# Miniprotein binders against Probable RNA 2'-phosphotransferase (kptA), part 9

Target 1, 222 residues: Probable RNA 2'-phosphotransferase (kptA), of Haloarcula marismortui (q5uxb8)
Amino acid sequence: MPDAVRRCPEDGFFEGDTCPVCDGAGTHILDGARRRQLSKFVSGALRHFPEDAGIEVDKAGWTGFDALRVAVERQYDWADAAALAGVIATDPKGRFERTGVGNEAGITTAGGRVRAAYGHSVDVTLDGTDDPVPATLYHGTAPRNVDSIREAGLKPMSRQTVHLSESAAAAREVGRRHAADPVVFVVDATAMQSDDRRIVKRGTETYTTDRVSPVYLSLLEK
Short names: E, the ipSAE of ESMFold2; O, the ipSAE of OpenDDE; V2, 0.75 times the mean of E and O plus 0.25 times the DockQ between their complexes.

## First folded at step 6 (miniprotein)

Design c20 (from sa6 with W7K V34F V36F N41D K42E Y74K)
Fold by ESMFold2-Fast, scan of step 6:
Structure c20 (fold): chain B 222 residues (1-222), chain A 81 residues (1-81)
Amino acid sequence: as target 1 above (222 residues)
Amino acid sequence: SKEVTIKFDGDSPEELKRAIEEVLKLAKEYGGEFYFDIEGDEVFIYIEGISEEAAEKIAEKVKELAEKLGLDVKIEIEEES
């Protein structure tokens, strides 16, 4: 059972019985069972069933916090803006990203946008070693997408970050799920990392990132 | 109690679905609470409320399952707070 969600008036939302900053008890927001129920609903609504939840998710996966709050309040009579904000702020699995509220994401019960994010806590190295990100990564796509990618770069779809492959062959195989004759983009991962863009290893040959600007992209030559 | 977090990556929606079904059976066998998320070709499975012994056995069986289904797998076992 996850810990309860509580709120410190000064330090914001926290999990468990005592504020990690001031050691105060704070006020109760959600018990562990309700926290889990709400977290599952929010994750599902953002990742799997936005239409059923009655929210609009843009092409980058974002929805308004207030729209998500209305959906949550419709689903559960015990849930409110504080419950939603607390679940997002304290999620130990890192399933949620919130923007548009500055440094107040751990405190505020209003405003901004929310999207699904990968949980970093689920990503472990089985051999106890961290492999560095390769200098070059690859992205397979349908030929119809080439012009929009050249103009706008690679952007996350509604429930995902941008997925990059370790090899051109792996990227082509991914691309074959979307088109019979896929094209492959080469990603300058070294340049991205030097510009402080985060790339995360998610599988044995798969990496994820928030976005890839056109400046880092070129088509793989025949 | 222990929590087990499992991430499967693979090219086959059918094999990913099979992995979810088989891990659900393991969670039920060991009395754990099960939930999952699908994100493209990645599947995240979470099992809560199980013993240390159960967590280790699940991890072992999940590794064997991934190998059998040709899926990449990452497993975390943590103390449930």
Scores: ipSAE 0.000, ipTM 0.157, lowest interface PAE 13.4, mean pLDDT 76

Design c21 (from sa6 with W7T L24F V36W Y74T)
Fold by ESMFold2-Fast, scan of step 6:
Structure c21 (fold): chain B 222 residues (1-222), chain A 81 residues (1-81)
Amino acid sequence: as target 1 above (222 residues)
Amino acid sequence: SKEVTITFDGDSPEELKRAIEEVFKLAKEYGGEVYWDIEGNKVFIYIEGISEEAAEKIAEKVKELAEKLGLDVTIEIEEES
């Protein structure tokens, strides 16, 4: 059984008993059994039975978050926008990708588009995964997160990975959808790899890692 | 249909990468859909949409692979959906 989904008012959705960012208890959103049930439904609706679920999936696999929420609320009387957002944000299998909400995908209960992710963008030979990792990577975030990141580093909201951008411009553009004046952290990827921390290319301009310790981070000055 | 969850644990990035590649080949052989994720020195691989017979064969081959690569492995087989 998966862990329960909880919500931190500042740091967003997490799994288990304590927020990985602030160590707070947060508020209960979904127990493990319902989390599993909802996750399987959402995965199936996106990949196997969109018509039966009452959603439209485009040629690239995307559906609107709100359309998916309506389908979920129709299927389960106990599920709402927070349950859906939490399942997507905390999925340990990495089944879901959410766009159009920038770096707030782990926090927001509205907006954006969702599709099935992980495992279908790489072939059996792991094409793209062996691409060299740039010496410097970037992470865009809202200014309110700066002090927490300086103290605790970059951690996933759940057992998901931390997403990093190839350029400061890309990181800032992503962050602009959450805050008018987003800030960008510079990640010393060379130092991370020298310390045997794994960084993997997952998309066109996106890299993932487990965590980024504060020692590898500096705030990009404008 | 069955779902197989494989967790590899080890301090060698090269051996963890080999494990991912070999499990992907194995999943393709049995017609399963595969997902994976990394959490520190652990790799999680999920294979879905396979028969019980395929799941058991995959588990046996994955255990042998882990021994060859010097990785710790945990394998769980469950009914999906």
Scores: ipSAE 0.010, ipTM 0.281, lowest interface PAE 9.7, mean pLDDT 76

Design c22 (from E7c with E35Y K37D K42E T44Y)
Fold by ESMFold2-Fast, scan of step 6:
Structure c22 (fold): chain B 222 residues (1-222), chain A 81 residues (1-81)
Amino acid sequence: as target 1 above (222 residues)
Amino acid sequence: SKRVTIEFEGDSPEELKRAIEEVLKLAKEYGGEVYFDIEGNEVYITIRGISEEVAEKIAEKVKELAEKLGLKVEYEIKEES
């Protein structure tokens, strides 16, 4: 169980019972159980389900602190801006980065941008399993994106990586988050791997890569 | 629809890997979309787009899996927007 989160009016958020700077008790923000709950939600929202959490993550992985706060307040009636700021500021695993608030990231309950610090997570290759990387993968998208994808390829968009699906059906379901009638691109994963482009299994039918050049893409015919 | 978030904790990388593989199979069987991350000796898995009944069944099977593999487990079921 993690330690509670407290707040010193002068020195900002800290974990445990005593401010490491001034030795004061500060004000209680979150107990350990709620800290764990909120930290898991924030990590998941940034990495796994930003759309469902109601936030938009840009190409570099950033979302606004205020947008994330709204998502948090919707999810938990006990959580507020101080709870969110405290979880981010005191995370012992360094799962979060915050910018745009100068030297006040440990103190301020407003402003700036937040992203998941992916350098603190270990990618897993599921070698020797029954679920290897398929020769063909798929990407569902809104029809309006077809021309730009044909010209520039697949880019992370609001994510840090490009998400690919194991089947056309799965890709269409993912694309339905962005359009009622999505189109599906076919990705030549064999060619990508032959060119030393890394594709990592991140879910049941989900794979990620940095980007997909147009040379590996074709539109799936109806 | 529901979202299930699962945390496995243990000292064996082999057993953590097996937990991931088995949860991926469960999610595929029940029609959920799944994502995972490894953070040291912990694995965080999110399964999305499932019914409440399916979410409860997954939670039950995940508890059984953790016991079989000697891992600690916690989970949370939440409503998706």
Scores: ipSAE 0.017, ipTM 0.523, lowest interface PAE 7.4, mean pLDDT 79

Design c23 (from E7 with E35Y V36Y K37E K42E)
Fold by ESMFold2-Fast, scan of step 6:
Structure c23 (fold): chain B 222 residues (1-222), chain A 81 residues (1-81)
Amino acid sequence: as target 1 above (222 residues)
Amino acid sequence: SKRVTIEFEGDSPEELKRAIEEVLKLAKEYGGEVYYEIEGNEVTITIRGISEEAAEKIAEKVKELAEKLGLKVEIEIKEES
């Protein structure tokens, strides 16, 4: 369960019981359960169901903070601008970016734009996606999936895209969510791009593509 | 139409993976669109575009699944816009 979100008048939003700057208790904004619930809704609305949430995201994934606040208030009768700002400001998983508020992002309950930093399933292009794609990318998976992937390649199961990592270590970390001893596939990104297969950068060290044919895959052996 | 958000918590990657696979089957059975995210020992699955009857049946089956797999579960059903 995540920690509660509290607010210091001087130092802004924080998680837990004590302001890390002034040691004050601050005022309560959200308990852990509501923090989790609101964070999941905001993440889902930005990544998977913006139209259903009643918000519009631009080509780069941005929506207005105030539009998102209206969506949040409609979804939960207990949520307000402070709850939304607090969830964004204290997210330990780095799921959200907020811009247009300068150094006030940890304090202000109004203004600016918000987007998901990663995990999009909607058609968006994040800032920096024009950066070069590495020649080699990686995909971590459970050992039981090896034969299927060799036969059919990588396919999206529930999202629109296949997620790829910039390093073997990052891919192993992702794979550890599915198996204690994951295996890593090497993706020939240069060959994919030469064949006009699109690979998109979706944030720091994360890339997406529609599918990866077996011809571009090889198993990284330890 | 309804949106169902399901969160599983547990320390077994094997049981969390089984939960994802079973929920994906349920979503397909009821014609829903599915998204999921894995973060440490938590899995969040969102199913969209299903009827109220389907959402209630999914919630019931998911609770049974969580008990069978020894996972903690939280389920939220909301009306889509």
Scores: ipSAE 0.133, ipTM 0.597, lowest interface PAE 5.8, mean pLDDT 78

Design c24 (from E7 with E35W V36W K37D N41D K42E T44E T46E)
Fold by ESMFold2-Fast, scan of step 6:
Structure c24 (fold): chain B 222 residues (1-222), chain A 81 residues (1-81)
Amino acid sequence: as target 1 above (222 residues)
Amino acid sequence: SKRVTIEFEGDSPEELKRAIEEVLKLAKEYGGEVWWDIEGDEVEIEIRGISEEAAEKIAEKVKELAEKLGLKVEIEIKEES
């Protein structure tokens, strides 16, 4: 069961009993059970049932925070703008992205846009890119990382997402930032997408994803 | 009161979506509280605060729905403490 959501008037929303910044108790917003219930509804509405929830998502998956709030208030008599903002701000799984509120996303109960960070079943393209994802992508890394990648897959280490390249040459170039003699992993992007894993184009030759399981990976031999 | 946990699994996002929509309608008809979540090709729905008779009727209708939509289904009925 998730921790309760509370609000510090200075530092914004937090989970648990004590503000991580000022050590204050804050004000109660949601208990763990209601937090879970609201989070599941919001995730489902953004990913799978926007029409049934009474919201519209654009091509990139965005909906207005205020429109989502109206949908939430219609669904649950106990939920309000603070409950919605708190669920989004404190989500430990990183399921939600909010923009249009500057650095106040952890504090504000109004404004901006919200979308699911991963896993849509509706026809949505994150970051507004409609370009098809290649069947094969590549990831360059230092040789010392090979064993951990084979065991645990690719994970974001110091980046928010895992970066994949369109070509082996581009991946090797990226890998050179970390080692003089990098190795390249081949990523089965077709299999990933068949398993409902989202890959998003972020530039002319660059793609991102949340994680890559070892089952989709093989070393490029030369 | 009883709790019904329903787990659907299938290859079609459209059929999984239809299953969730139909189960949400059933929960409303029987006055139950409902929550649901999707993880990959699997959907979990929980209906709470219903009678044993309502739980059995829901389970029967959900099995028929899964067969109609070509989905795999697991259903469990538990007593709420």
Scores: ipSAE 0.000, ipTM 0.151, lowest interface PAE 12.7, mean pLDDT 77

Design c25 (from E7 with K28Y E33K V34Y E35F V36Y K37E E39D K42E T46W; at its last look DockQ between E and O 0.37; V2 from the best seeds 0.00; counts 0 for: pae E 2.7 > 1.5)
Fold by OpenDDE base, look of step 7:
Structure c25 (fold): chain B 222 residues (1-222), chain A 81 residues (1-81)
Amino acid sequence: as target 1 above (222 residues)
Amino acid sequence: SKRVTIEFEGDSPEELKRAIEEVLKLAYEYGGKYFYEIDGNEVTIWIRGISEEAAEKIAEKVKELAEKLGLKVEIEIKEES
């Protein structure tokens, strides 16, 4: 059974009992059973049967979050916007993408677009590229997260995927959103790829992956 | 029409594959469309476009199949939009 979905008022959705950023309890959103049910429905809807789920997906696989919410609420009387947002934001495989909600995708319970990142049976063209991935990538975070990351690796939080930066400088800039003196982890992207861990270029200096195991991580020395 | 969502869990890839094959046969027999995904030791199958009666029958047979193959199974039946 998957872990419950909770929401930190400051750091967004997370799985488990404590916020991985601030160690706060947050608020309960979904238990593990409902999380699984909703996740499977959303996966099926976005990948295989949008029409039967009551949604439309465009050529790139996108549907409106609000439209998907309506479909979810129709299927499950216990489901709401927070449940949907939480499931999307905490998906352990990074199967979902959400955009159009500002800098913190997945926190808001309204607006934006959602798609499955892969696995479609319907004809869609994804925006991700197969461009070469650098041997080394970087991840910026708050110092308070170092121990957790060393133990559990990088996991999606408010976003559906782990975002990696092409440079240490870019990573620090990302980290500054969370702390005045951010730390940077070095990611062995070559090793990840050799182990069939998928890393996708999403934009300038931005790469995404589902999770990064501690074995691929090292703290950048100052 | 109804949609049946089936989730199998097991340690044997061969048994999971067999379960998929048998469920897809059922889907075909009842005129349903089907999709499936495999994630490690977990399999999800969606069957769509079937009657309520068919959905219930499939669910029953799937439970029997899971028991026979030693798989964990969860089944959900929902109305289609």
Scores: ipSAE 0.183, ipTM 0.677, lowest interface PAE 1.6, mean pLDDT 83
Fold by ESMFold2, look of step 7:
Structure c25 (fold): chain B 222 residues (1-222), chain A 81 residues (1-81)
Amino acid sequence: as target 1 above (222 residues)
Amino acid sequence: SKRVTIEFEGDSPEELKRAIEEVLKLAYEYGGKYFYEIDGNEVTIWIRGISEEAAEKIAEKVKELAEKLGLKVEIEIKEES
């Protein structure tokens, strides 16, 4: 169960019991259950079904914060602008991005635009970032997929892009979603970039690319 | 039309995979478009574009499935805009 979301009048939204800036208790915004419920709806709406959620995303995945607020208020009678802003500002996985409000993104309950940082199944093109790309990235998968990946490489399955992890541990955790004894591939990101393949950081620990040729892949031992 | 949101939680990857497979069969049976995500020991499945009757039938079958597989489940049915 995720932590509750609270709001400090001066410092903005935070999770847990006390504001990390001033140590004050703040005001309660959402309990953990409603935080989880709202974040799932927002994630699904931005990634998979914007039209049936009552929003429109542009070619870069953005929708208006205020349009999204209207959609969540229709969805849940307990949801409001503060609930939506809080879920976006405190997401522990970096699933949401907010722009158009400058340095007020963790504070303001109005204005700007919102998108999912990764995981879209709708047709979007995400902007690049100047953030460094590690020399080595990782992909976790079920053992039954190893032969196919060694032959054909990594391709986007139900998603627009291939998702890579910044560490073997993170990749193993992702792989456990699919198998009890996951396998991790090592991705030579430096070689890919030297060959003009684009890799972009998305969220906290996730990188994306359009595909990974077998030449860049090897199997992680132990 | 309706959207069904299904969240499974359990410690068995094998049973979570089986749950996904069975729910996708239900989505196909009722003509719903589906999406799913896996996060650790949690699975979220959305089925959209179905009637209220279909959504209610899916919810009942999913509750039975979760009990059979030993998974926790939450189900939400909402109107699409």
Scores: ipSAE 0.335, ipTM 0.803, lowest interface PAE 2.7, mean pLDDT 84
Fold by ESMFold2-Fast, scan of step 6:
Structure c25 (fold): chain B 222 residues (1-222), chain A 81 residues (1-81)
Amino acid sequence: as target 1 above (222 residues)
Amino acid sequence: SKRVTIEFEGDSPEELKRAIEEVLKLAYEYGGKYFYEIDGNEVTIWIRGISEEAAEKIAEKVKELAEKLGLKVEIEIKEES
């Protein structure tokens, strides 16, 4: 169970029993159980079901703080602006980003915009994210590259990272930019992550990694 | 329609993976959309777009599953907006 959320009049929201700045007890905002419950709803609404929560997110994932507050108040009769602001300000996992309130994000109960910093399953474009990675990914390429890839793996040639697709069809489409009859490699993303190789979601259907060793690759039959 | 939020907690990665698989089968059976997140020894699953009757049946089966797998579970059923 997470720690309770409290508020210091001068220093803003904090977790646990004691303000980290002034050592005061502050005022109670949420117990641990309600904090967990509210943070799960906010996370899910921003990442997975914004329309069902009654909010609208733009292409970068942002929604207004006040719109999110209304959604929260409809969901839980015990929740209010302070509960929402406190959950966002004290999140130890950095799941939430708030902008448009200057240096007051840790204390203000109004204004600005909120988004999930990572984890979206809805159509949102972020610069780098730790979203869940499918067990299998795909890479489309020109047939002339097959022998090189089998020997040396996938390497970033003119780009800083290797780009992977979440479906064979998407990979073929990417490959068509470079060849009329592209081939597709299957990438064992589960094995890569088990070996502590990082794969990052870069938007809808697109993932990046530093390189892919041949051991993780197999050619999909045309 | 209803949304079900399921939170599993336990120290066995194998049992957590079994829980995910079984709950996703239930979501498919009852025609719901599902999302899940893994965070250390905790798994959160959301199932949306289902009837109240389906949500109650899923909750009952999920409680039985958690008992069988030795996992802690919290379940919340809410009306969608």
Scores: ipSAE 0.407, ipTM 0.807, lowest interface PAE 2.7, mean pLDDT 81
ESMFold2 (binder alone), look of step 7: mean pLDDT 87; pTM 0.860

Design c3 (from E7 with L24F V34I E35W V36F K37E N41D K42T T44E T46Y)
Fold by ESMFold2-Fast, scan of step 6:
Structure c3 (fold): chain B 222 residues (1-222), chain A 81 residues (1-81)
Amino acid sequence: as target 1 above (222 residues)
Amino acid sequence: SKRVTIEFEGDSPEELKRAIEEVFKLAKEYGGEIWFEIEGDTVEIYIRGISEEAAEKIAEKVKELAEKLGLKVEIEIKEES
């Protein structure tokens, strides 16, 4: 049974009983049973039956968040924009991608476009998703996060997925958004894939995954 | 016509593979198109282009198969458009 979905006013959607950022209880959005039900519908609509669900998916797999919300509300009387946003933001399998909302994908209940990250039976071409994943990937972060990451790994938090870079230089550049002197973690992508952890290519230099366990992580020494 | 979505979950890769093989045989027997994807200990199978009678027969046999193989299963039958 999946965990319930809750919402922190400041940190966005999370699964379980306690916000991973502030330890607050947040507000209830969906119980586990409804989360599972809605997640299956959204996944199916994007991958297998968009026409049946009343949405239009473009050649790259995208549909508008608002169009998907209308389809969801028509399917379930209990579902709304928050339920849809929460299911997308907290998906443990990394099935969904959302764009057009900046870094607020884990927080916002409006805007952007949504697609399935993989698994289509309809005619959709995903950029880079079938490209080989490098043996090593990188994650840039603020120094204050090091102890938490070593203990708990990399989690999406206020993001839908964990973003990984192809090079240490690219990871440092991303990390500069969080600190002037970012640190870089080395990710053993080969070990992750050997353990059936999915990593998906997005664009030229960027990869996404659901979570990275501490066993796959080490600090880049400089 | 109907579509059937099947999700198997279990700890045994060998039993998950056996489930996939058996469901493929069922889908082909009833003239359906079949797709599947493996996600760790979960297998999702999608069958389309079958009659209501075929969908019900497949669902019944799939439940029996899951019980025999010790797998958890969830089945959804919907109308195609």
Scores: ipSAE 0.007, ipTM 0.441, lowest interface PAE 8.5, mean pLDDT 78

Design c4 (from E7 with E9D K17E E35F V36Y K37D K42D T44W T46L)
Fold by ESMFold2-Fast, scan of step 6:
Structure c4 (fold): chain B 222 residues (1-222), chain A 81 residues (1-81)
Amino acid sequence: as target 1 above (222 residues)
Amino acid sequence: SKRVTIEFDGDSPEELERAIEEVLKLAKEYGGEVFYDIEGNDVWILIRGISEEAAEKIAEKVKELAEKLGLKVEIEIKEES
C-alpha cells in the first residue's frame, strides 16, 4: 500500500507523515488506499482510456490539468484538484509529467498540462527532454531472470519501454517488486547513446529506452 | 471488443511476478494485447482487443489463479471505444 499524501503550504505535496523540507506535519490530502485508486485511474486515463475518462490527449500525450481534474471529480466524489496535484507530484514511479506551471508543479493545484511519461497504448509520440542522461544507469530484477537477460538483454515485455534507474539503490528498490533479494544490472548508457540508442528521462529518477542489448549490460557484483 | 483490467495485491513479490507471467500467457492465448504496471506489492494488468467471451474466460481463470497464489484480485471488463 502506498503512503498517504499530505501538503505543506510552503513546500508542497509530500508522501508519508513528515515534510522532507520543514519537518512539519502538513495537512492530509489522501490516505494510501485512495492515493492508489486515484493514481491508477489517472495513469489509465492518460495511457489507455482517455476517451472513456472524458479527456482528450494530443499527439504528444498532453491534456490540460483542468480537464483532467474535471474527469477525476466525476469519477470520485472524494477527489479534488489537490488530490490530483498531489498524486502527480508525489508519484514514486515517475509516471506523470506536468508542464506550464514553472517551479510550482509540486505546489499548485491549477493550470498547466499533464501527460503520462511512458506506458501508452494509445497513439502518441513523446517529444523527450533535453535533460542529461547519466553515463551509468541500473536495472533491478529477480535472480531467476539473470540468464534470460544475459542472453537476450532487457526487453519491454508487455510494457512499451524498458525502465532504468539513476542509482543502484533505486534499481534495487524497483527490483524488490519482483523478488525479496533482487539483483541489479549495470547499464552502459554512454555506450548506448554513442550507438544511437535513445534513452530519455521520464520523471525524477526514471529513464526509458526501447531495449538494452546484452553488450551494454553487466551484473552488479555484491 | 473488450478490455480487461486486473489488479493483484499481495505481500509476495514472487507470487505477484508469477501472476503476471500467467496472465501474459492467457492474454496471448486469447489474442489480446497486454500491458502491465508494478507498484510495490500491487500489480495492474490491462488486456485489450479481445471478445466478450474471451474476457469472461480470462476473468474466471484469473480469479482461480489469485486464489491459488494467495493474492487479492479485482477485475473489470469494459467495452472498448
Scores: ipSAE 0.055, ipTM 0.494, lowest interface PAE 6.6, mean pLDDT 80

Design c5 (from E7 with L24Y V34Y E35L V36Y K37E K42E T44Y R48E)
Fold by ESMFold2-Fast, scan of step 6:
Structure c5 (fold): chain B 222 residues (1-222), chain A 81 residues (1-81)
Amino acid sequence: as target 1 above (222 residues)
Amino acid sequence: SKRVTIEFEGDSPEELKRAIEEVYKLAKEYGGEYLYEIEGNEVYITIEGISEEAAEKIAEKVKELAEKLGLKVEIEIKEES
């Protein structure tokens, strides 16, 4: 059973009976059972079924804190903004990220954006994967696309990102879905990352990015 | 508490999605924390914070689910530490 959530006016939310900063008792927010119920709902809503919870999650997994609060209040008559903020702030498993509130994420009951830090079953792109990105990645495509890619690069289409492969062989296999004899582009991932372009690992040999400018692309010769 | 790691493999995106959704329901039933990752034609699921009895029941039901959906499955139960 998780510990209760309490709130210190100056130091913010904490778990258990005593504020770790000032040793005060603070005020009660949630008992352990309700903390568990709310935490599971928030985790599920952000990771698995945002539409069922009545929230919209963007491509990076973010939803507004206030929108999530409305969903929480709709789900549980005992839950409020403080309960939501407390669950997010005190999560021992680090399941949640909150941004847009500066250093007040542990204190404030309003504003900012929230996402699950991991474990999504919906299509989202997370910014913070710790997985290493190879110096070179690959993109397989139909020969008819070569001229447009050389001119405009690889661009995201609505509701998708650009997919890159770890090996030329994997890129060719992906390209074979579009042409019998695909071509492979070499992507200078090191240069992209040096220019603050984000590349995210999405599988054993698969990476995603929002776009690849022509300056990072060259055709693989055989 | 126990951790259950499940690896599904198959060529049907629809059946892999059904496996993800059905195992999520199972994790909720037994009070476990659920996460998954998709890697090509494989899905890796972890369920944490459950009892040994719950872990064994989940493993049994997951094997039945894989057979029903025509997926290959490997299951491992370990102590969560």
Scores: ipSAE 0.000, ipTM 0.164, lowest interface PAE 14.9, mean pLDDT 76

